# VHH binders against FAS1 domain-containing protein YDR262W, part 2

Target 1, 246 residues: FAS1 domain-containing protein YDR262W, of Saccharomyces cerevisiae (q12331)
Amino acid sequence: KNVVNLITFKDSNGKLHKRLAPEEIPPRLHNSQVNSYPLGYKGMRDFSRPAVNLDDILGTQQRKQQEFLAELSPLSLESKLSLVNEVQIFASYVRNDVETYNKVSDPNEDLIIIAPTNRAVSQLTLKPWQFPNNIDKLESDGATEKELDTAIQENISKFVRSHIVVYNDDKNSYKKVSPGCTLLQSIDFTESKKSDSETGGDILLKKEGEVYYVASSRDEKFHAVESIENGSNGVILMVDFTLVGP

## First folded at step 8 (VHH)

Design z1 (from y2 with L108F)
Fold by ESMFold2 at other seeds, look of step 9:
Structure z1 (fold): chain B 246 residues (1-246), chain A 121 residues (1-121)
Amino acid sequence: as target 1 above (246 residues)
Amino acid sequence: QLQLVESGGGLVQPGGSLRLSCAASGFTFRNYAMAWVRQPHGKGLEYIATISGSGDSTYYSDSVKGRFTISRDNAKNTLYLQMNSLKPEDTAMYYCAVDTRYWYGDKFDHKGQGTQVTVSS
């Protein structure tokens, strides 16, 4: 007997709707229709490819530290997100975006995940599913359930993709602004470009002393990274703010 | 046990002012956005205003924007609604509300008992 937790939400007219709870959406295996490998994913990571190193991205690298940190965790970012208690709201939203979840589970990706804490999300005036599409207005304008579901999914996907960077040494996914400060492109920024020649970014990464800082390029308000979790296919930077909001 | 207790309602003339309070307990108040919701007699709920956990960001419905001000005092675990230029159509039961789970589909999972605001000549 399978137990599925349904949750309800109340529209602007007081009508209740039911949806699957984020906790009931299980993590997906990479290419779920293919034989499992020792790492749980199709195709093994090319181990000649170095792990993501923040000091290399910033131009502040110590070579010995890079090699040591890269060997610290065999777990994927998918596994790491599931284990970090302070980011479980964000992790549940990642699982709701199938395309992004596939990247997080893929051993051949190199990702930087800027994961807002539960506190950072819980203090927002609108929840990630309520913006930028105005869900209340869509309901009052007579949108169908399918139209509402699509708009909600777009909101969730945009929120999630604004917090994740695909790091690619072969292509410029970042631009050094000054010593110890680098401009990064989130997945959402990359997907929203008018052309591939468009430069810039939406995320600033900075190191001062031994502390990393992150800001939105829009307000340049830096917040300290509270912890770093290394995974086999990237890194999670835990922050006490969101890069996008209502 | 999570508790929200509204107060400050009453009878007021059109054009008058009231300040509503909501005492909160049983959760880490400063970590959560808070909202005011109202329900006119025999009608549905209307979301009025929301404030971030820190108090730095606010959101207002068009029906109250410019007349009502949401605020909070995190040291006292108290949410406020300053209501100015009151109109008869503001007559309603007013509730404070919070969402502690942040599951999609819910705007809140707890509200108080409410406080009545009546605006009449």
Scores: ipSAE 0.183, ipTM 0.631, lowest interface PAE 4.7, mean pLDDT 79
Fold by ESMFold2, look of step 9:
Structure z1 (fold): chain B 246 residues (1-246), chain A 121 residues (1-121)
Amino acid sequence: as target 1 above (246 residues)
Amino acid sequence: QLQLVESGGGLVQPGGSLRLSCAASGFTFRNYAMAWVRQPHGKGLEYIATISGSGDSTYYSDSVKGRFTISRDNAKNTLYLQMNSLKPEDTAMYYCAVDTRYWYGDKFDHKGQGTQVTVSS
């Protein structure tokens, strides 16, 4: 068979791309935050912008030390994802979604990435590429290879985008629910809105004591954030569960 | 040194029952979802049931839903398949399986040698 497994997939705009499988896509160099030649060349982050601050989002005590450390972290979230051994399955899936990966690499974005651990993914009954589109049924119904590749890419994109929030300081990205508990909108939630008048979210973030917790808004089952990685364009919250599943 | 060993197959009459077992070793069993797949003679593999690492969630193909029950004992590193109301169409080699690679092309990267189930009068 091939020494490199290349597959064809569509992005969210229907454009065809070739990619390596999730585990075969190498991370970019940590100092590279630019797109490929067809996508253009992006500049440096506007240094006047403050870093993402979870305590601002929650309305809790400001952690000025965390803001300072985030401002001293020159590595992008792209670089940080490449270095966090415990989330490499998720990181591989992020690299397979070109549009989302471009955001992760963009110094002018501010992101909150809720990154499931390798264990959280490996224990799922279906892999992220197998749901919500039922790939087994599509295969048995005689779907073409192109139709299968499209469905698989949609599954991967939905899984990845359900775990990433594009932060901005307005009601498009978060809404405080109660003291120390805030509702966030993932990229997937934002792209799935039927109207701009929808006010809500799919991710709950709360803080109790000095520990942060995350839940899906559907089940409200909170899980502790196991670690936080600060990058130049946002933060990574490592969790031992997935926000969406089969 | 990952190893999966199936057992419990045999010959049964239509409407009968069997319980399959899979002894697992060489990996942290509780961290991985496990699956049962089957292969009728001369045909491709059919993915029939999956159970989460904790055992809290299960998934079944339509062909076996309501008749088969997947379960696991994480203390004994053992996966089970309870098969009730067996039909001639259930005749196949049955394998337990795990995916440690997470390559999108395969649903699993390890299976055992299998155990034969034959449903016939």
Scores: ipSAE 0.213, ipTM 0.646, lowest interface PAE 4.4, mean pLDDT 79

Design z2 (from y2 with N31D)
Fold by ESMFold2 at other seeds, look of step 8:
Structure z2 (fold): chain B 246 residues (1-246), chain A 121 residues (1-121)
Amino acid sequence: as target 1 above (246 residues)
Amino acid sequence: QLQLVESGGGLVQPGGSLRLSCAASGFTFRDYAMAWVRQPHGKGLEYIATISGSGDSTYYSDSVKGRFTISRDNAKNTLYLQMNSLKPEDTAMYYCAVDTRYWYGDKLDHKGQGTQVTVSS
């Protein structure tokens, strides 16, 4: 815990920048970790399951996307998320939430990860560990180390789970609103609803032309998806904002 | 090279006001949340205010809430702290900093040289 990594990145003008990165949090080894191994008896993906297709989710069928979306990817979303330099802060938060990390690693899941960029996180007045539980107030009120650790874990987990959608074949995770516009339910929304009869969602996905957009109630604006990364168990949509904030 | 330069400190009487400035260079200022941090003599650092990269939102510690106002001008790469109703307890070295606390317990390595604020009668 004594080591802080420096991140170097190059901006659009070619200039190099350095900043502090959070310490890596090593994953804990437990039964879910052994079940998530990509190669093995139960670790292979069912060959009959189609890849997540954004056009199917949006109800847009007029033009096929380019071939790069149809290619099978040998890498899980866990691997892809760890390799995308622009989202390494978010990736570190995902590793902190064991239940979500297990889904990201599970070849039998289908996920849509709306990954905020490092810049999107760096702009926040409070970082994901600081809200919605007020950690400063808990400290001043004399909370124990255990109480602080629990509150911080809850904060990070809610942040991570607000950015990830579990797709299922029954389409319980999304509802088409209009052509090219679909309402999605994040893991956090699904876990927070009072009954299965509750409809709606917390994330809007829209396609206009060849560009995808995402919106949430945080600022009520559509933000363009900057890039799409395909994995064996879903897709990553990179955005330059966070879907929830302080 | 990343550089933060604080100014505007000084000696004031209790109840007085000061306005601190922080000139930033060597990084894309608008991409980062910024903080004001203070250190009373012989004590640890206290984060007293933060502001988002856009300037849309702010956060204050209870010790300064209602008395201090953080603001920024992204066109001038400048961070400000308006301090009103100053108390002797506000006596400290004041630093501006890039808020890189992505994890609980992260240390701050990008701060300026500081400007002294002394509140005494």
Scores: ipSAE 0.716, ipTM 0.886, lowest interface PAE 0.8, mean pLDDT 81
Fold by ESMFold2, look of step 9:
Structure z2 (fold): chain B 246 residues (1-246), chain A 121 residues (1-121)
Amino acid sequence: as target 1 above (246 residues)
Amino acid sequence: QLQLVESGGGLVQPGGSLRLSCAASGFTFRDYAMAWVRQPHGKGLEYIATISGSGDSTYYSDSVKGRFTISRDNAKNTLYLQMNSLKPEDTAMYYCAVDTRYWYGDKLDHKGQGTQVTVSS
């Protein structure tokens, strides 16, 4: 029998789950009186860093940009995800991916989170833990508990990372296609790129009138953003679809 | 408040066909993927087919691929399973379920009372 390091965690509704514990992970800020990271990442936000600005990313009229910036919130995206009940399933997946959760909690990361609603996840034929690794087949082929939990963790991490854009770490993370339409790179896209300096993206962001729209670059089927939550380190765009699926 | 009522089971010869129905109420049916699951006597539950909330995507276990077809009618809040080329191994209690398996190992606590399918000569 192989020994595995399993931990339990609760989802947003208090339901208990098991997963493989990440090997050595950074200390979390929640309970620490000292920050194990450089101050620029876990301590204090660099005040010279501009807020995430959807209108600048899109190349649209600055009148609307100024109104948007005036609504900036002091709460982090980590705090906002915990408070938005409509995305609690997605928020629970974000917590499962420690590297991504650390970025969401970092005051000097600037993020765009395209958060699928609970109903967007609930309607999927397979849930994010089931793809792209075929968990049913791995079980029937006799995969060990550790192999199985690793594959599940990879599935959830890929789903989460396909919905989050790091704006501040890559000048090539977006390309304006036309006025009001921009191609973005998710974390998953940037981590999956081969050693190629070519820019591109997996997410389209569009503004038409006063409404923002999001699409996968694969199908270019735009869905309206249902609401926008502004945080101190970025923005959450709530959508009624998932950018990746079975 | 959630209610699922399966029907259409019965006794059938090998090679025969059956159509199962599931009437749903007490929730917004179109927002949820639905599943058919079966439980052979004395064995665990097997998820055999799922269908997306819109009905545009389906997934089948290897044991039923090509023989069973899942479908739904969101105007009538009804889920269906067309079963063709039935085998004795398909003998089981069949349940309609709301697929809320957001995490590996989640319990099935949103299913109906079931309908028995028996395939025997």
Scores: ipSAE 0.721, ipTM 0.887, lowest interface PAE 0.8, mean pLDDT 81

## First folded at step 9 (VHH; from z1 with R30S N31D G105K)

Design q3
Fold by ESMFold2 at other seeds, look of step 9:
Structure q3 (fold): chain B 246 residues (1-246), chain A 121 residues (1-121)
Amino acid sequence: as target 1 above (246 residues)
Amino acid sequence: QLQLVESGGGLVQPGGSLRLSCAASGFTFSDYAMAWVRQPHGKGLEYIATISGSGDSTYYSDSVKGRFTISRDNAKNTLYLQMNSLKPEDTAMYYCAVDTRYWYKDKFDHKGQGTQVTVSS
């Protein structure tokens, strides 16, 4: 007999839903293969957790949970990045930073990716591998290949991590400065903090009308988000500028 | 198709000035940072100046800072290099280039035939 295990859960509105048990969801992994391969459902996202909602982060509306299964995007941010033609230079930098790439692919992360367009990168006087470490000077000073590779990797990782926010719904990872305007901390900002008591952030997210805007907290020059891509583990905000530069 | 045509080179005495031009076509000029690079005879290429797509930001190598000025006119798709206080060591073939070095070891996406600048007494 063909038996399908269903589990029942309530959403925040009290509505009952049914879903397949995790053990019945592809891809199939055999128990005898546990030592050689990841467990079959290790990477499955918790469907009871809602997708990142920019209006919740901005404080512009009351959060209402909906049927999680009906609203779940089937694609990770890694998959979505690979499909957005306008950000493929940035996407290539993300793939180069293994730690960040793993987060982008991880169904248990919640990320906001502020993805600069190809134009935003192409117009820079120095490309992300060239700053803040001065690669040309290191090379002229006789740096070894290993020293150059390390400095270049640091530059690329800092650029990538300055554009990605790990969303934390317990509100200790961001500060709402007003309705519709929130100060966020990039991964790079959190890794650079001297202590957890250091407050602030490096990214401003604002909504005016139906349009979202992003700025560096340093200059507060807001740029409209040109498109939004929703993934299973967060959102991509496409912008025509870079948050850090030479 | 992308084309870059340099002009304005020639023979000049030390301390003199030249202005190089680069006419660009076949791409959206304002989307890209542009660069001037030079190649002294028998030596490798040297990046000497870069300007952002908008023209608001510039970068100069130490060898030319204060003497050379890069500029662009996005309405005319033209890049310029004003060269003042020229020295014999500035003698080289000068190229304009689209700065597409997104990775270390990337080469120019495109450069023209160049224009020769010779500085001699």
Scores: ipSAE 0.696, ipTM 0.874, lowest interface PAE 0.9, mean pLDDT 80
Fold by ESMFold2, look of step 9:
Structure q3 (fold): chain B 246 residues (1-246), chain A 121 residues (1-121)
Amino acid sequence: as target 1 above (246 residues)
Amino acid sequence: QLQLVESGGGLVQPGGSLRLSCAASGFTFSDYAMAWVRQPHGKGLEYIATISGSGDSTYYSDSVKGRFTISRDNAKNTLYLQMNSLKPEDTAMYYCAVDTRYWYKDKFDHKGQGTQVTVSS
């Protein structure tokens, strides 16, 4: 019936596998399978890199559906964020933080984005631009427009970066705490720690049955992931709460 | 469509108490943080109290902290402001608002017509 394109890859054990070709990625060029790119986000994704797999991160039994969907998802997380209507407020904050936006757009990054819904943001007593720096107090104390802009940008960037994990090969970005529960480091946690020897984390990821749960490590109050969007450079976990708040 | 109707304002002496209410309709009330905003004659809009969608978290400006209490009843789609120990400087038009200020440059644009509170001897 339908023609399905397959590509061959080797896993980390050298075993040969086949998977569905990403249909919306440009055709393969001769000797362009691995191209040199500045900053790692230019051009086509290196298909030898495996997609983010939540079951590997959790140490649970693998599910073929997650792996299969990642192979069918040619769009970057930047594109996926633009399409998920329920997270457009958060997506707008991501676009405001240039460094984070560059990572989300980079085909050679691997990210876990824990994206709060519009409802999760709308119900906050203070919006992400208002904390942790108290903007109302700065304004009443006579802060200049430049001082306010800096404090606001810091607030928004911290909020965004508290919800995004850079997954990397050295596994410093996550630590298995128990079977099916893993401690992750957000970008904000990584940028705030005093040295790379600090290996804690600020985000807990847990799987119970077929449902994933996320919590802040501060309160360990788990919330169900409402949906998962797979992109070429990672995954978006939609949640109805924020990992940081006023 | 979206409507906010404030009530409960009036004339009260210093040290007195007053309770404002705000009836909300046309939107999912519990999805949004709500605020009380006041405007004394002569301009100067002030967000004085904010409450989360669930009602579990509140924020107060320093000018009213300890004297005013914001609350909500999501089953009745109603927002409240209990005002105690009233001072002449609390005299203002009080507005109920949906807090949709997702960016600093945004201003609230979903408020009612307001209810006047006048505190005088």
Scores: ipSAE 0.705, ipTM 0.883, lowest interface PAE 0.9, mean pLDDT 81

## First folded at step 10 (VHH; from q3 with S61R)

Design r3
Fold by ESMFold2 at other seeds, look of step 11:
Structure r3 (fold): chain B 246 residues (1-246), chain A 121 residues (1-121)
Amino acid sequence: as target 1 above (246 residues)
Amino acid sequence: QLQLVESGGGLVQPGGSLRLSCAASGFTFSDYAMAWVRQPHGKGLEYIATISGSGDSTYYRDSVKGRFTISRDNAKNTLYLQMNSLKPEDTAMYYCAVDTRYWYKDKFDHKGQGTQVTVSS
């Protein structure tokens, strides 16, 4: 019988739950040996949908190599994120955030995950659980365990959701600024904006030569994307900085 | 082998100043936020200041803000704490630490022997 792996996570109310971990490839199976259909707890992906293509989002014409790599990857972004050693701290925050975990595990989503490296998180003066809600102050003011758990979960959720874009074909998630430069909306930005007619964004994606760059729209300080991982439901851009911080 | 070696403590009169140093080795120093924590005799640990890996950002507990300054020299793998306007309640063993609190219940990684600061008379 199959081994059932459980993970622990906190919901938006701070309660701890367990759920079945995403299905992993057995030792006797490998991507080169399977039928290439992704397997997950949320069902099968509609393969009539094209893979996320960064050059389409940017308005550049170098699509073939990226499309090939995306078509070859049977693993979801959730699985890919857990396997990239350099982003395991961020990946742990994603697994702990129920709404985000559901999105990255959903074969019918298309996501761009801008994943900060372990170094990017480790060097922060305050860690993602400490801001923007001031946890030190809540503790000193005598907050209950539930109040602390809620504030911490809100901090982690905001951090994670500031690094993830839901791509959609009808262009709601991005706005081309110029050739090779596109303004994106993180999940956090989308859920905090006042109306659906808001056309701004909080993330800039740029391509110069063969290198992709990411910046916060607030400071426009571009950082090179260190690596790109393609999954069945989107792409991970590894960066050595955080889009939000203390 | 990760090592943290504190120095610069001593006996000082109220209102005086001290500068603590922490030599770090066995890890990539600039990748990590660093902190100073202290332990008064018979009491628990109290963190007092943190500094980002680059040194560009700092955070202080209210009890030391304005009196203490945390800094680092990444070329020398050294963390510093400048303590001014010292008070008897600053008397404690002082440790440098790597800020490894990625989750709420995680602890600072403080592995050094510490350096005693005594503010008396």
Scores: ipSAE 0.716, ipTM 0.884, lowest interface PAE 0.8, mean pLDDT 81
Fold by ESMFold2, look of step 10:
Structure r3 (fold): chain B 246 residues (1-246), chain A 121 residues (1-121)
Amino acid sequence: as target 1 above (246 residues)
Amino acid sequence: QLQLVESGGGLVQPGGSLRLSCAASGFTFSDYAMAWVRQPHGKGLEYIATISGSGDSTYYRDSVKGRFTISRDNAKNTLYLQMNSLKPEDTAMYYCAVDTRYWYKDKFDHKGQGTQVTVSS
């Protein structure tokens, strides 16, 4: 008898749908034995990989303190996003982008999600479905419904992917600029660059005292991280601004 | 309870000016982008301008750009629309709204009675 998990998402036109959720198998705490199940199944996390640690990314924390932070949260970022009331608009956009949602649900990913609050989205003079493709102009130019749906989906996906970083030990997804300040590459930045050897980034992460700050690399205007949620496959940094806007 | 009260409409000749006001209450006004929308008789709603929660960013539809100016006073919880060089096609019921269109087919949140603007001839 199969158990099927469904998730609810809005399409680019705002219609609610359900789809099969990726299977989520939480990492096992204290598991040091070889798993007798066939390995290679997507839903199993490699327990030898450490959890994402912001102080490692920033270069600010000594190794002995990191041991006490390891494996503290068995819940995935997908689960954590669904629980944070202050970011439910952004969470709905994440669910709309199937490729990104699959990463958020994947226990073998390590992500930094910079999640704008509902207030941050509500303040925007244009909502994420309206830019950078100008939907008003496409409508007035007589775009087909399919062309509009595609442009809107591209807008929402770009917004979502501009707020999510894939941390990867084997890739140049981040570059420490100085102690306590690191330049990160969002998924959108990575997908837009011309070669894998291209360096730089679109997101700055900084720690001053006990407070973390985030800025777009374009304006370098830092905003305090309002809360941090640690999950089994990464971390959510809640911020009261958007990294991209109209 | 969210409440929006529009005022300042009236009858004006082509080329004239009007200033619309919207008093807002029942929510944290500065947390939300606001909009002016209008409904010509026998037609659907058309948004014409939006303004960010802080008031530092604006967007205008082409039909009103350069003639209309949206502004807000967050200390007074009031949204404004300065309408210059009015044309007969600007004749409509005008509503202020909270821009709640987080998805393409979502609706503006407009709950006021509106204020009628009529541009004769």
Scores: ipSAE 0.786, ipTM 0.913, lowest interface PAE 0.7, mean pLDDT 82

